# Miniprotein binders against a2bj90: the designs that were tried, part 107

Target 1, 235 residues: a2bj90
Amino acid sequence: MSRSARRKTSALNTVLRVVEVFASIQGEGPFTGTYSVFVRLAGCNLRCPFCDTRYAWSLEAGKPLGVEELVEEIARYEPSLVVITGGEPLLQRHPLNSLVEGLESLGLRVQLETNGILPAPARDEQLWRVYHVVSPKDVPVRVPGAKLHPSWVDYARATGRAWFKFLVANEQHVREVAEYVAKLGIPRSRVYIMPLTPEKLDMKELLELHSRIASLAVKWRLNFSPRLHLLVQLP
Key: E = the ipSAE of ESMFold2; O = the ipSAE of OpenDDE; V2 = 0.75 times the mean of E and O plus 0.25 times the DockQ between their complexes.

## First folded at step 11 (miniprotein)

Design IX9 (at its last look DockQ between E and O 0.87; V2 from the best seeds 0.85)
Fold by OpenDDE base, look of step 11:
Parts: sequence; C-alpha cells; structure tokens
Structure IX9 (fold): chain B 235 residues (1-235), chain A 83 residues (1-83)
Amino acid sequence: as target 1 above (235 residues)
Amino acid sequence: NPDDEDDAQWLLKLARIYQRAAEQAARKGDYDKAIFYLDLAVELLEEALELLSNPEIRKQIEQELQTTKELIEAYKKKLEEQK
C-alpha cells in the first residue's frame, strides 16, 4: 500500500458522522443518574418501528467530525461518563475505537449503547475496555433482522462490562426475557427491563407504566431501567 | 381476585395508550409504527381477557380486540399500497 493510501485510510479512521453532542443525565441502564455527555452517531442497521431517534438512521444525517475535535468538545463538559449512542455506533467501529482511545487517555469513562447485532469488541480493540449496554431487538419485541450476536454473551462473561436492556410492556414480555437470558446463559444481574413507552405519554401514564414494570422487575428478580430523562424532563 | 381485576384494568388502559399511539402514527402515514403498537394492544387485550370474569366486560373487550385486529389488517393493506 502506498503512503498516500495509508494516509487516506488513516484519515477515514479519524472521522465520525455525528448527529448531536449534548450533556444530560443518563436516564437508562446501570449508569442511571450519571452526569453524561451523549454522542449520537449517525447510521443504523435496523428500522425499529418504535425508534425515537429515526433522524439518526441515515449516515448523511450526521456531520463529519474529527476524533481529536470531538474529544476536545466532550472534555469541555467535564462529564462523569461519555455515552456513545446513535442509530448503531458499531457501524463506525474504526473511528469509534480511535475516539475511545482519546477519551480514555483523558481518564474519561465510556459507555457504548448498541443493538448487539454486530460482533462484540475483540481484545485488541479499544472498545474492549469500555462499558456496553446491549439492547437486543429480537426479544420480546421482534424487529426484522435483529439477532443478538453470540460474542456479546462471551464478552459479558469475560469482562463483566456488559449489560442487556430489554423493552417490555407486560408480564408476558418479562417472562420471554427471563427465558431468553436463561437459554443464553446471561446472568440475571446483568439484565435490565425497561418500559416500552410510546410517544407523548402524559406524566401520570408514564409514572404508572414505570411503577407496573418496576414491580414486575422485582417479581421476576431482574434489574429495572427507568426512562429517567422522560420522568425529569431532560433530553 | 381483586388483584386480577386491578391488573386487568391496567392492561386495558395500556392497550388504549398504544391504540392512541397507533392512530397518531397512522395519521402521519407511518403504518409500520401503527401496526406495531396495535399488535401490542392486541397482546394486552388478550392478557386482560384472561383475568376478567365479568361477562359484560369480557364481551366489550372481545369486541375491542376484534376491531383492533381488523384495523391491523387495514393498515397492512395501506402499507402494501405505499411500496
């Protein structure tokens, strides 16, 4: 490969398509309540009917940002956590590893959010070192083309840095989650159930739904993920 | 059981929340989203029927369930017409 081809491949590995960067409170999963900078990456390999971030589905919806510039932007917020989300962040795996390297060099903690369709990080990737919240889209709701990649179960066992978050509406959904994680050998301590909230719920309906799903989490001995940002009216 | 009745009433309420979400999606021409929420409403109505003992209430919910299923088929047809 010519020096020019290496420089072009190097330059491609240093640019992310980013939809938005903002500071808020992590509203979901094991880091709920954490002051976080959210980096929403563009592009998704799914078309979930219930997706609240459809504007991020196209790669063209994101602006090209350099990794170094993005690290500097994130660092200015002094976050307790950096949350990499989007459509599917792992569609930009190469520059994402460079981003993680930059953030970790500053001592920043990183959480990735993924649908779990793409392979888990390998040991030689910078992504191996970060926290992962995997949101399968095959159980209990079935999105076409959604299938959890088996390597996420292996990664969770090897590192203890992965959790699995499932959208649920009722007890039958919670049962299906319990059966699914038992079959895959995912420890219950790594499983979160979260309310499947439609758009434009009133606060009373939202709170009641949270209460009902939280009670099911206790009954089924699973962790509960709120949608805290919706409850406290943050982004 | 009083607990079963409370659970049934909650499931019915949640079904109606998803039906409203489906209607809002359908008004925007998003029939994939509409069908998705109506499928959830069907599941919740079916679960509520397992808990309900009052014959009059059951008959009403069975009718609501049937109407919801018919609406799903209507939206599937509209979705096919968009392709």
Scores: ipSAE 0.860, ipTM 0.944, lowest interface PAE 0.5, mean pLDDT 94
Fold by ESMFold2, look of step 11:
Structure IX9 (fold): chain B 235 residues (1-235), chain A 83 residues (1-83)
Amino acid sequence: as target 1 above (235 residues)
Amino acid sequence: NPDDEDDAQWLLKLARIYQRAAEQAARKGDYDKAIFYLDLAVELLEEALELLSNPEIRKQIEQELQTTKELIEAYKKKLEEQK
């Protein structure tokens, strides 16, 4: 067998530490509204205080699943998009590339969610062809230890497959985002601002916050990301 | 300035939303989340003060700021005790 064929067979026999697999709607970013299967991987290299998925921080929170098993489980949902999230999925980079290979062989569209601390995919990785939504946690939210790896900007320019999403509460935050992306050379067309939404808002509060941040997006000529799953009460 | 007053009223409303979220987090023992939301509330209250001129309203907000900062320090102690 060729080295390529042998590697594909071996890659499908690796394991991932998986917290949960479920169907829902992608509620955020450029693919908002898409019927999706979410794969939440265990392990994170940050401890964001606002994190609502703290149960995914430890690798031990994940159940070991073979990549072949996982591909078959995902395929049964017949998704329009597979969203790989976590924790930080790039902590499991090698088996993640195997999962992507399996999903690509079925023609499934894949999106990764990452905090951008670990480097962007190399050209020889299966992840090179995946869509990425990068959510830096060093601006305007200032999570200790967060720093966007500069390779994500190069990757976005080379491939057109990366977007950058920022949590904001007010115009001061939007100004900080605008300055940050300008300094890094990230074009506005690749930038989303999203409302920093605490739990237990009533619908009026949730809509008002969305309206205020959307108005700022228009004012600053940035893209707006809703948190659509909160508005429609999906996981 | 009517635009400044509308902006200030929203900033105050949002600060109070984050203060409520902080209290809810603290009741669950999530003091890091509580501190994060209180820090946001402080930023919003300070921004509102920049837009407001009425001295009675400003005094009220300055008291709210002081109380919020003291609560942040109290929650920092509780967070350290959980380690």
Scores: ipSAE 0.815, ipTM 0.921, lowest interface PAE 0.8, mean pLDDT 92
ESMFold2 (binder alone), look of step 11: mean pLDDT 87; pTM 0.856

Design IZ1 (at its last look DockQ between E and O 0.87; V2 from the best seeds 0.88)
Fold by ESMFold2, look of step 11:
Structure IZ1 (fold): chain B 235 residues (1-235), chain A 99 residues (1-99)
Amino acid sequence: as target 1 above (235 residues)
Amino acid sequence: SEFLRMAKIYQRAAERALRKGDYDKAVYYLYLVAELALEKGDLELAIEYLEKAAEIAQRANLRELEALVYQLLAKVYEALGDKEKAEEYRRKAEEIREG
């Protein structure tokens, strides 16, 4: 192979298709309230009916960005946390590992959001060292083809760097989550329930939904995740 | 009650989705209203929302959601003691799964 051919292979590994990069507050899960830069990657392996980020479903929606340039852009925000989300970020696993390497070389803390269909990181991946919030979509919300890959439970046990977050709309859903995590051996301390939140709710509706699901979290001794960014009207 | 307040939130969301032509959202939110109604034991309300969801799913060719709606309809009719309707909807859901 010529040097040009080798460079093309490396360039493919250093490019991500990115829908948007923006600063905000992490509004969900264990890092709620943290000043964050969000990197929304294009492409998703699901078509959830309740998805509010449908604009990220297609890889075509993403703009190709070099990993080095992306790292520099992120660093200029001076984030306390870099949240990699999407679509489903693990569809771009190889260049994503390159992004993680660059971010960690600058001492930046990284969190990944994933639906958990694709396998958890291997020990030799840069993604092994980052934090993961895994949001299964098969239980209780019943999205077809959304089975959680079993490696995520093994990864969580081995590293302590994964949490599981479930969208719920009612107590039956919470009961199903409790049964599901018990069956998989996931401790309650790693489990969050979060209100399934339609678009365009007013503040009274948002508070009502949060209040009900938070009450259920207390009743079932599970952690509660808000959607804080919606309550404070941030992106 | 608290459950009915949550049901109204999803019912209004379904109406907004229907007006926008987001039929998959509309069906899913109506399905959630029906789950809440069933949880409270209001079987008539559950059927009302599931029948509406089924109509929309059929017209929009939302096969997977249609099957989901039929599965819950079967459960509701079983709770009503209508064995014939419950079995009918189980078969309809299974036919969609088998393709």
Scores: ipSAE 0.871, ipTM 0.935, lowest interface PAE 0.6, mean pLDDT 92
Fold by OpenDDE base, look of step 11:
Structure IZ1 (fold): chain B 235 residues (1-235), chain A 99 residues (1-99)
Amino acid sequence: as target 1 above (235 residues)
Amino acid sequence: SEFLRMAKIYQRAAERALRKGDYDKAVYYLYLVAELALEKGDLELAIEYLEKAAEIAQRANLRELEALVYQLLAKVYEALGDKEKAEEYRRKAEEIREG
């Protein structure tokens, strides 16, 4: 392989399509309350009807940013956690591994948010080392084309660095989650249920929905994920 | 009731989605209202919301969501003891998935 071909392959692994970078509080999952920098990547392999970030579905909605530049931008916020989210971050797997390498070299903790359709990280990927919150879209929300890749269950068992965050709207959804995780052998301690919140709820509706789903979490002995950022009016 | 409060949240969300032309979101939120109705044993109300969801999905050519709605309609009619309609809606959902 010529020196030119190696340079072109290295350059492709160093650019991410990024929609936005911002600092906030992690409002969801096991790291709720953590001061975080959010990196929203462009492109998604799903079209969830309830998606609040539809503007991130196209790769073209993201600006191309170099990994080094992005690491420097993130580092300026002095985050307690870097949250990589978007449409589906794993669509940009190669430059994402380079981003993780850069962030870890600075001692920054990284969390990935993924829909779990694409394979979990392999042991040789930098992504193997980070935390993952997998949000399946097959159960219970039945998004067309969604299927949890089985390697995420294996990754969770091997590393202890994965959690599963399920969107739920009713008690049937919570039942389906409980049955699904039992069938897959996912320990309940790694399972979060989160309210499926429509856009533009008033605070009363938002609190009522949180209260209902939290009560169901207790009843079904599952962890509850708030949408804390919505409750405290942060981005 | 708690049901009526939750149903009203998703109903209002569906109505907002319709006004914006977000037909996929509207169909899905009506589907969630139907699931709540089913959870309460109000099968007639579940049918009403699912029929409305199916109509919107069909008009917007949202075939996969239409199939999802038909699958739930089949379950509701089965619960009502209407085996004929249950099988009709199963077939309609299958035809969309195979096509």
Scores: ipSAE 0.890, ipTM 0.950, lowest interface PAE 0.5, mean pLDDT 94
ESMFold2 (binder alone), look of step 11: mean pLDDT 87; pTM 0.846

Design IZ10 (at its last fold request DockQ between E and O 0.86; V2 from the best seeds 0.87)
Fold by ESMFold2, look of step 11:
Structure IZ10 (fold): chain B 235 residues (1-235), chain A 99 residues (1-99)
Amino acid sequence: as target 1 above (235 residues)
Amino acid sequence: SEFLKLAKIYQRAAERALRRGDYDKAVYYLYLVAELALEKGDLELAIEYLEKAAEIAQRANLRELEALVYELLARVYEALGDKEKAEEYRRKAEEIREG
């Protein structure tokens, strides 16, 4: 095949199904407060009852975008951080690695958000070198079909580039998280608890929920993740 | 006081979800209210919310959530000292999860 035809054939591997691209503040986890561009990929392997981004569940919810086009769009925002989220971004693993390659070639810092069901990056993947916030959904929230792949703990230990963020609603949940991470050998410095936050809470409810979960984080010596974007009314 | 504030948050969220027809959210938020009641030792209140959650889950054909509700009912009845009901609900949950 000619170079043009071979490039055309392999270009099918560089398309992502993208729901939305937007600028905001990273409101959760270790990078809270960072000016970010969010890339929401379509498709999810879970149907969490509390999900606030159900519009991203189907792969058909995304529009096909070429990786080079997407990199160019992201770069125009001049982000301090590129947050790849979804659905579950690892469902589009192959073209996602191409996106990461393009973003890194421009010196852009990347963070992936994942539910951790699919395996952690291998050493030869571009995803190996980016930051990951892993949000298991089996403990304590008990979402059906959600099981953390054990490779994420190995990856975190080997690279120092993964953190684990757990939704919690009460102290029993926090106790379960503490026991779970101790069993898996995840150090407390890598663990965040975050309030399980229903949609459309008023400010009083938001503050009360944040206050309670933050108090529990201190009590149990775990990191606290706010949902800062909700408190400041950003997307 | 803190229990009451959190319980009201999730109870109101469940009511909003019911009005919107988001039955899976409603069941899950009622389940969270029941967990809070169990933490406070209010076993009768926990049962009340869990029975409501189970009814909604059954009617909406939310089988995995129904099993989750039964698992918590088993824990509540264990705490109440009713070993027969605790085993009954464990059995019901296992039956759903086995398919």
Scores: ipSAE 0.868, ipTM 0.934, lowest interface PAE 0.6, mean pLDDT 92
Fold by OpenDDE base, fold request of step 12:
Structure IZ10 (fold): chain B 235 residues (1-235), chain A 99 residues (1-99)
Amino acid sequence: as target 1 above (235 residues)
Amino acid sequence: SEFLKLAKIYQRAAERALRRGDYDKAVYYLYLVAELALEKGDLELAIEYLEKAAEIAQRANLRELEALVYELLARVYEALGDKEKAEEYRRKAEEIREG
């Protein structure tokens, strides 16, 4: 392989396709309430019918940003957490490892949001060191082409740095989640259920959904994830 | 009832999706209403919503969601004791997955 081919492959590993970077509060999962910078990466391996970030599905929807430039941009917000989200961030695994390395070098905490279809981080990846919120789309919401990769269960057991956030719409969904996590050997303390919220709900409908799913979480002894940003009208 | 409040939320969401041409959302939210009807034991209402969901999915060529609807229809007809229709809808779902 020529020096030119190695330089082109190295350059490709330092550029991310980024849809948006913004500061807000983490509204979901174990880090709810944390002042966060969100990095929304472009591209997704799913087409969830209920997706509220459809504009991120295409890789072309993102701008190419260098990892170094992106680290500097993120650092200016002085975040308590960097949330890497998008469509599916792990589609950009190589430059994402470089981003994590840069952020960790500044002492910034990193949390990944993933659909769990792609393999969990290996021990030699920088991604091994970060927090992961895995949101499976096979159970209970049955998105076509969704399947949780089994390595996420192993990663959760090995590191204690993974949580599983399931979208639910009814009590049957909560039952299916409880059965599924029991079968996989996922500790209930690492399981969150979150209401499946349609777009353009009024505040009364939004609160009604939250109240019901929260009550089901208590009944089924699962953690509840709000959509806090929607409740407080933040991005 | 608590059921009626959730069902109405997803029903209204489906109607909003239809008005926007978001047919995939419409199909899926009707599917969620059917699941709530099934949870309540209203199998006839579940069929009504699923038939509507199937029709929209067919017209919009949403084959994977159409198959998902047929799988639930099969389970509803099985719960009704109509094994013939249950098997018909299982076959329809499989034909979409193999195609």
Scores: ipSAE 0.876, ipTM 0.943, lowest interface PAE 0.5, mean pLDDT 94
ESMFold2 (binder alone), look of step 11: mean pLDDT 87; pTM 0.860
OpenDDE base, look of step 11: ipSAE 0.871; ipTM 0.940
ESMFold2, fold request of step 12: ipSAE 0.854, 0.856, 0.860; ipTM 0.932, 0.931, 0.934
ESMFold2 (binder alone), fold request of step 12: mean pLDDT 87, 87, 87; pTM 0.856, 0.857, 0.857
OpenDDE base, fold request of step 12: ipSAE 0.862, 0.856; ipTM 0.937, 0.934

Design IZ11 (at its last fold request DockQ between E and O 0.89; V2 from the best seeds 0.88)
Fold by OpenDDE base, fold request of step 12:
Structure IZ11 (fold): chain B 235 residues (1-235), chain A 99 residues (1-99)
Amino acid sequence: as target 1 above (235 residues)
Amino acid sequence: SEFLRLAKIYQRAAERAKRKGDYDKAVYYLYLVAELAEEKGDLELAIEYLEKAAEIAQRANLRELEALVYELLARVYEALGDKEKAEEYRRKAEEIREG
C-alpha cells in the first residue's frame, strides 16, 4: 500500500460524522441518573417506525469532526460518563475506536448505545473496554431488518460490560423478552425493559406508560429502564 | 379502564403521525393498539385496528409493515378459531416476504 493510501485510511479513521454533542442526565438503562455527555453520531442501518431521532438516519445529517477536537469538547463538560449514541454508532466503527482511545486516555468512562445488529467489539478493539447497552429491535418490537448479532451474548458473558434494553408496549412483549433472553442464555440481571413511548406525549400519558411497564417488570422479575430525561424534561 | 387509557395514547399518536405523513409510525401505533386489544381478549377490536393499519400500509407501500400486520391478523383469527382466515393472512404475509 502506498504512503498516500495509508494517509487516506489514517485520515478516515480520525473523523466522525456527528449530529450533536450535549450534556444531560443518562435517562435509560443501568447508568440512569448519571451526568453524561451525549455524542449522537450520524447514520443508521434501521428505519424504526417509532424512532424519535429520525434526523440522525442520514450520514449527511452529521458534520465531520476530528477525534482530537471531539475529545477536547467532551472533556470540557467534566462528564461522569460519555454516552455514544446516534442512529447506529457502530456504522462509524473505525473512528469510534479512536474516539474511545482518546476518551479513555483522559480517564473518562464510555458507554455505547447500539441496536446490536452489527457484531460486538473484538478483543483488539478499544470498544472492547467500554460499557455497552444493546437495544435489540427484532424482539419484541419486530422492526423490519432487525436481528440481534449473537456475538453480543458472547461479549456480555466474556466481559460483564453489556446490558440488553428491550422496548416493550404490553405484557405479551414482556413475555417474549423473557422467553428470548432465556433461549439466548442472557442472565435476567442484564435485561432491562423500557416503555415504548410515542413522541409528544403529555406527562400523564408518559407516566401511565412508565407505571404499566414498571409493574410488568416486577411481575416478570426483569429490570426496569425509565426514560428519565423525558420525565424530568431534559434532552 | 387501563386498556382504554393505553389504547388512546397509541391512537392519538397514530393520528398525529398520519397528519404529518409519517405513515410508517401511524401503521405501527395502530398495530400496538391491536396488540392491547388482543391482550384484553377483544379480538374483534384487534381486527378492526389491524384492518385500518393494513389499509394505510398498502396505500403508503409499506410492504414490510403490511406483512407484520398480516401476521398479527393471522394470530388473532387463529385465536378466534377461524383457521381459514388465519391461513389466508399467513399467505399474504409470506407473499410480501418472498417478493
Scores: ipSAE 0.896, ipTM 0.954, lowest interface PAE 0.5, mean pLDDT 94
Fold by ESMFold2, look of step 11:
Structure IZ11 (fold): chain B 235 residues (1-235), chain A 99 residues (1-99)
Amino acid sequence: as target 1 above (235 residues)
Amino acid sequence: SEFLRLAKIYQRAAERAKRKGDYDKAVYYLYLVAELAEEKGDLELAIEYLEKAAEIAQRANLRELEALVYELLARVYEALGDKEKAEEYRRKAEEIREG
C-alpha cells in the first residue's frame, strides 16, 4: 500500500458513526442493574418490525466521532460497564475494534449487543476479549433476513464470553427457543428469554408481560431478562 | 384472564402502530395476538386477527410479513381440519418466498 492509502485506511479506523452516548442502567441480560455508558452506533442490517430504536437504522443517523474523543467521553462517566449497541454495531467492525482497544487500555469492562448475523470475533480481534449478548432474530420471532451466524456458538464455547438473549411473547416461542438452543448445544445457563415489549406500555402492562415471561423462564429452567430500564423509567 | 390481558396488550400496540402509520408493527403485533389465540385453542379468533393482519400487509406492500401471516393461517386451518384452506395458504406463502 502507498503512504497515502495507508493514511486513508488509518483515518477510517479512527471514526465511528455514533447516534448517542448516554449513562443509564443496563436493563437486560446477564449484566442487568449495572451502571453503564451506552454507545449506540448507527446502521443496521435488519428491519425488525418491533424495533424500538428505528432511529439508528440508517448509517446517516450517526455523527462521525473520533475513537480517541469517544474513549475520553466514556471515561468521564466513570462507568462500571460500557455497552456498545445500535443498530448493529458489527457493521462498523474495524473502528469498533479500535474503540475496544482504547477502552481496555483504561481497564473498562465492555459488552457488545448484536443480532448475530455477522460473524463472531476472530482470535486476533480486540472484540475477542469483550463480553457479548447475542440476540438472534430468526427464532422465535421470525424477522425476515435474520439468521444466526454459526460462529457465535463456536465463539461462546471457546471463550465463555457470550450469552444468548431471545425475545418471546408466548409459551410456543419459549418452546422454540428451548429446542433451538438444545440443537446448537448452548447450555441453559447462557440463555435468557425476555418479554417482547411494545413501546408506550403503562406499568400494569409492563408488569403483566414481565410476570408471564418470568413464569415461563422458571417453568422451562431458562434465565429471565427483564427490561429493567423500562420498569424504572430510564433510557 | 391471562390470555385476554396479554392479547389486549398486543392488540392495543397494533392499534397504536396503525394510527402512526407503522404498518409493519401493526401486522406483527396482530400476528402475535393470533399466536396467543392459537395457544389458547381459539382458532376462529386467530383467523380473525390474521385476516386483519393480511389486509394491512397487502395494502402496505409488506410481502415478507404477508408470507409470515399466510404461514400461520395455514397452520391454524390445518388445526381446524380444513386441509384445503391450509394448503391454499401454504402455497400463497411459498409463492412470496419464491418470488
Scores: ipSAE 0.871, ipTM 0.936, lowest interface PAE 0.7, mean pLDDT 92
ESMFold2 (binder alone), look of step 11: mean pLDDT 87; pTM 0.850
OpenDDE base, look of step 11: ipSAE 0.863; ipTM 0.938
ESMFold2, fold request of step 12: ipSAE 0.868, 0.868, 0.868; ipTM 0.936, 0.937, 0.935
ESMFold2 (binder alone), fold request of step 12: mean pLDDT 87, 87, 87; pTM 0.854, 0.848, 0.849
OpenDDE base, fold request of step 12: ipSAE 0.893, 0.896; ipTM 0.953, 0.954

Design IZ12 (at its last look DockQ between E and O 0.88; V2 from the best seeds 0.87)
Fold by ESMFold2, look of step 11:
Structure IZ12 (fold): chain B 235 residues (1-235), chain A 99 residues (1-99)
Amino acid sequence: as target 1 above (235 residues)
Amino acid sequence: SEFLRLAKIYQRAAERALRKGDYDKAVYYLYLVAELALEKGDLELAIEYLEKAAEIAQRANLRDLEAMVYELLARVYEALGDKEKAEEYRRKAEEIREG
């Protein structure tokens, strides 16, 4: 069989449960501002009280979609970045690795968003080669059961392809983040703090939160992540 | 002041969450108001919001959030110098975490 035919057979037998696929701007973290296609996978191993994507918590919220079909859909957008998010995408790890393989074969750049509870990619996984933004939920926001798997720090050090993004609401939170990353040996250059942003804020409120957390980022010498998509009113 | 503006943002968010029946969000945002109050040194205000958060968490059977609220109440009463109340809330939180 040709590589094309084998690839079709493999992808037809690999299915992801997908909540939505859409084009927008990456609004958070180190790739802020990049024209992106977002793939939101169903299922999450957390129930964060502040979650703004609760509709993705259940695996049943996702439609089954073949990996090859998904790769073709994504490619038609001609993205500069493919952002895989969710829920928690690593709950669908095996078919996710197949998706990454397909996207990489087309030269598409991929970023994963994860809460970091499940282990970082192994060297033999397709996910090893993609960029990762890891958002721990145990500190400072205190979600139970949300402990960061230690392999993410090792992965970041080995590859340089992981960054750590923390939701914060006040200076005590930022202090806790600073202590946490220092204890784990995560360098400041890999750390982002981002405003914990309730839904349906008006623009004045949104800017107030951004301004406060940005000031704290400067004070504590950490990187700041906006929620740029909210500021410019994109999905 | 900046603290009051930020506290009002989370307070309004909690009120919106309550109207929608999103009790876990409401409790969490009230908890954040209390953290801001504690940061400013307004222990009375912190207790007010935490007691409201605890009541909602208990009625809505939000055990993990209820424990989180009790843990902060213990810290606030410790700062207030009320050792008995601080220990009371630590025990309440521990009971939930263990059960």
Scores: ipSAE 0.871, ipTM 0.939, lowest interface PAE 0.7, mean pLDDT 92
Fold by OpenDDE base, look of step 11:
Structure IZ12 (fold): chain B 235 residues (1-235), chain A 99 residues (1-99)
Amino acid sequence: as target 1 above (235 residues)
Amino acid sequence: SEFLRLAKIYQRAAERALRKGDYDKAVYYLYLVAELALEKGDLELAIEYLEKAAEIAQRANLRDLEAMVYELLARVYEALGDKEKAEEYRRKAEEIREG
């Protein structure tokens, strides 16, 4: 392979399509309450009916940013955690590995949020080292084209760095989650249920949904994920 | 009741989605109301919301969501003991998946 071909492949692995970068509190999952920089990547392999970030579905909705520039931008916020989210971050897997390498070189902790359709990180990927919150869209919410890739269960078992965050609206959903994780051999300690919250709820409605799903979490012996950022009116 | 409060949340969300032309979201939130109705044993109310969801899905050509609605309709009619309608809606869901 010529020196020119190596340079072109290197250049393609150094640019991400980014929708937004912002500082906030992680409102969801095992890192709830953590001061975080959020990197929302563009492009998604799903079209979830309930998606609140539809503007991120197209790759073209993101601005091309260099990995080095993005690492410098993130570092200026002095985050306790970097949260990589978006549509589906793993659609940009190659430059995402380069981003993780850059962030880890600065001693920054990284969490990925993924829908779990694409394969889990391999041992040779920089993504192997980070934390993952997998949000399946097959169970219980039955999004068309969603299927959890089985490698995420293996990754969770091998590393202890994965959690599974399920959207739920009712007790039947919580039952389906409990059955699904039992069948897959996912430990309940790694399972979070989170209320499926429509957009533009008032605080009373938001609290009522949280209260109901939290009660179901206790009943079904699952972890509860709030949407803390919505409760405290942060982005 | 708690049910009526939760159902009203998703109903209002569906209505907001419909007004915006977010038909996929509207169908899905009506489906969630139907699931809550089913959880409470109100099978008639579940059918009402699912029929409305199916109508919107069909008009908006949301085939995958339409099939999802028909699958739940089939289960509701089966629970009512109406085997004929249950099989009708199963066939409708299969036809969408094979097509």
Scores: ipSAE 0.863, ipTM 0.937, lowest interface PAE 0.5, mean pLDDT 94
ESMFold2 (binder alone), look of step 11: mean pLDDT 88; pTM 0.867

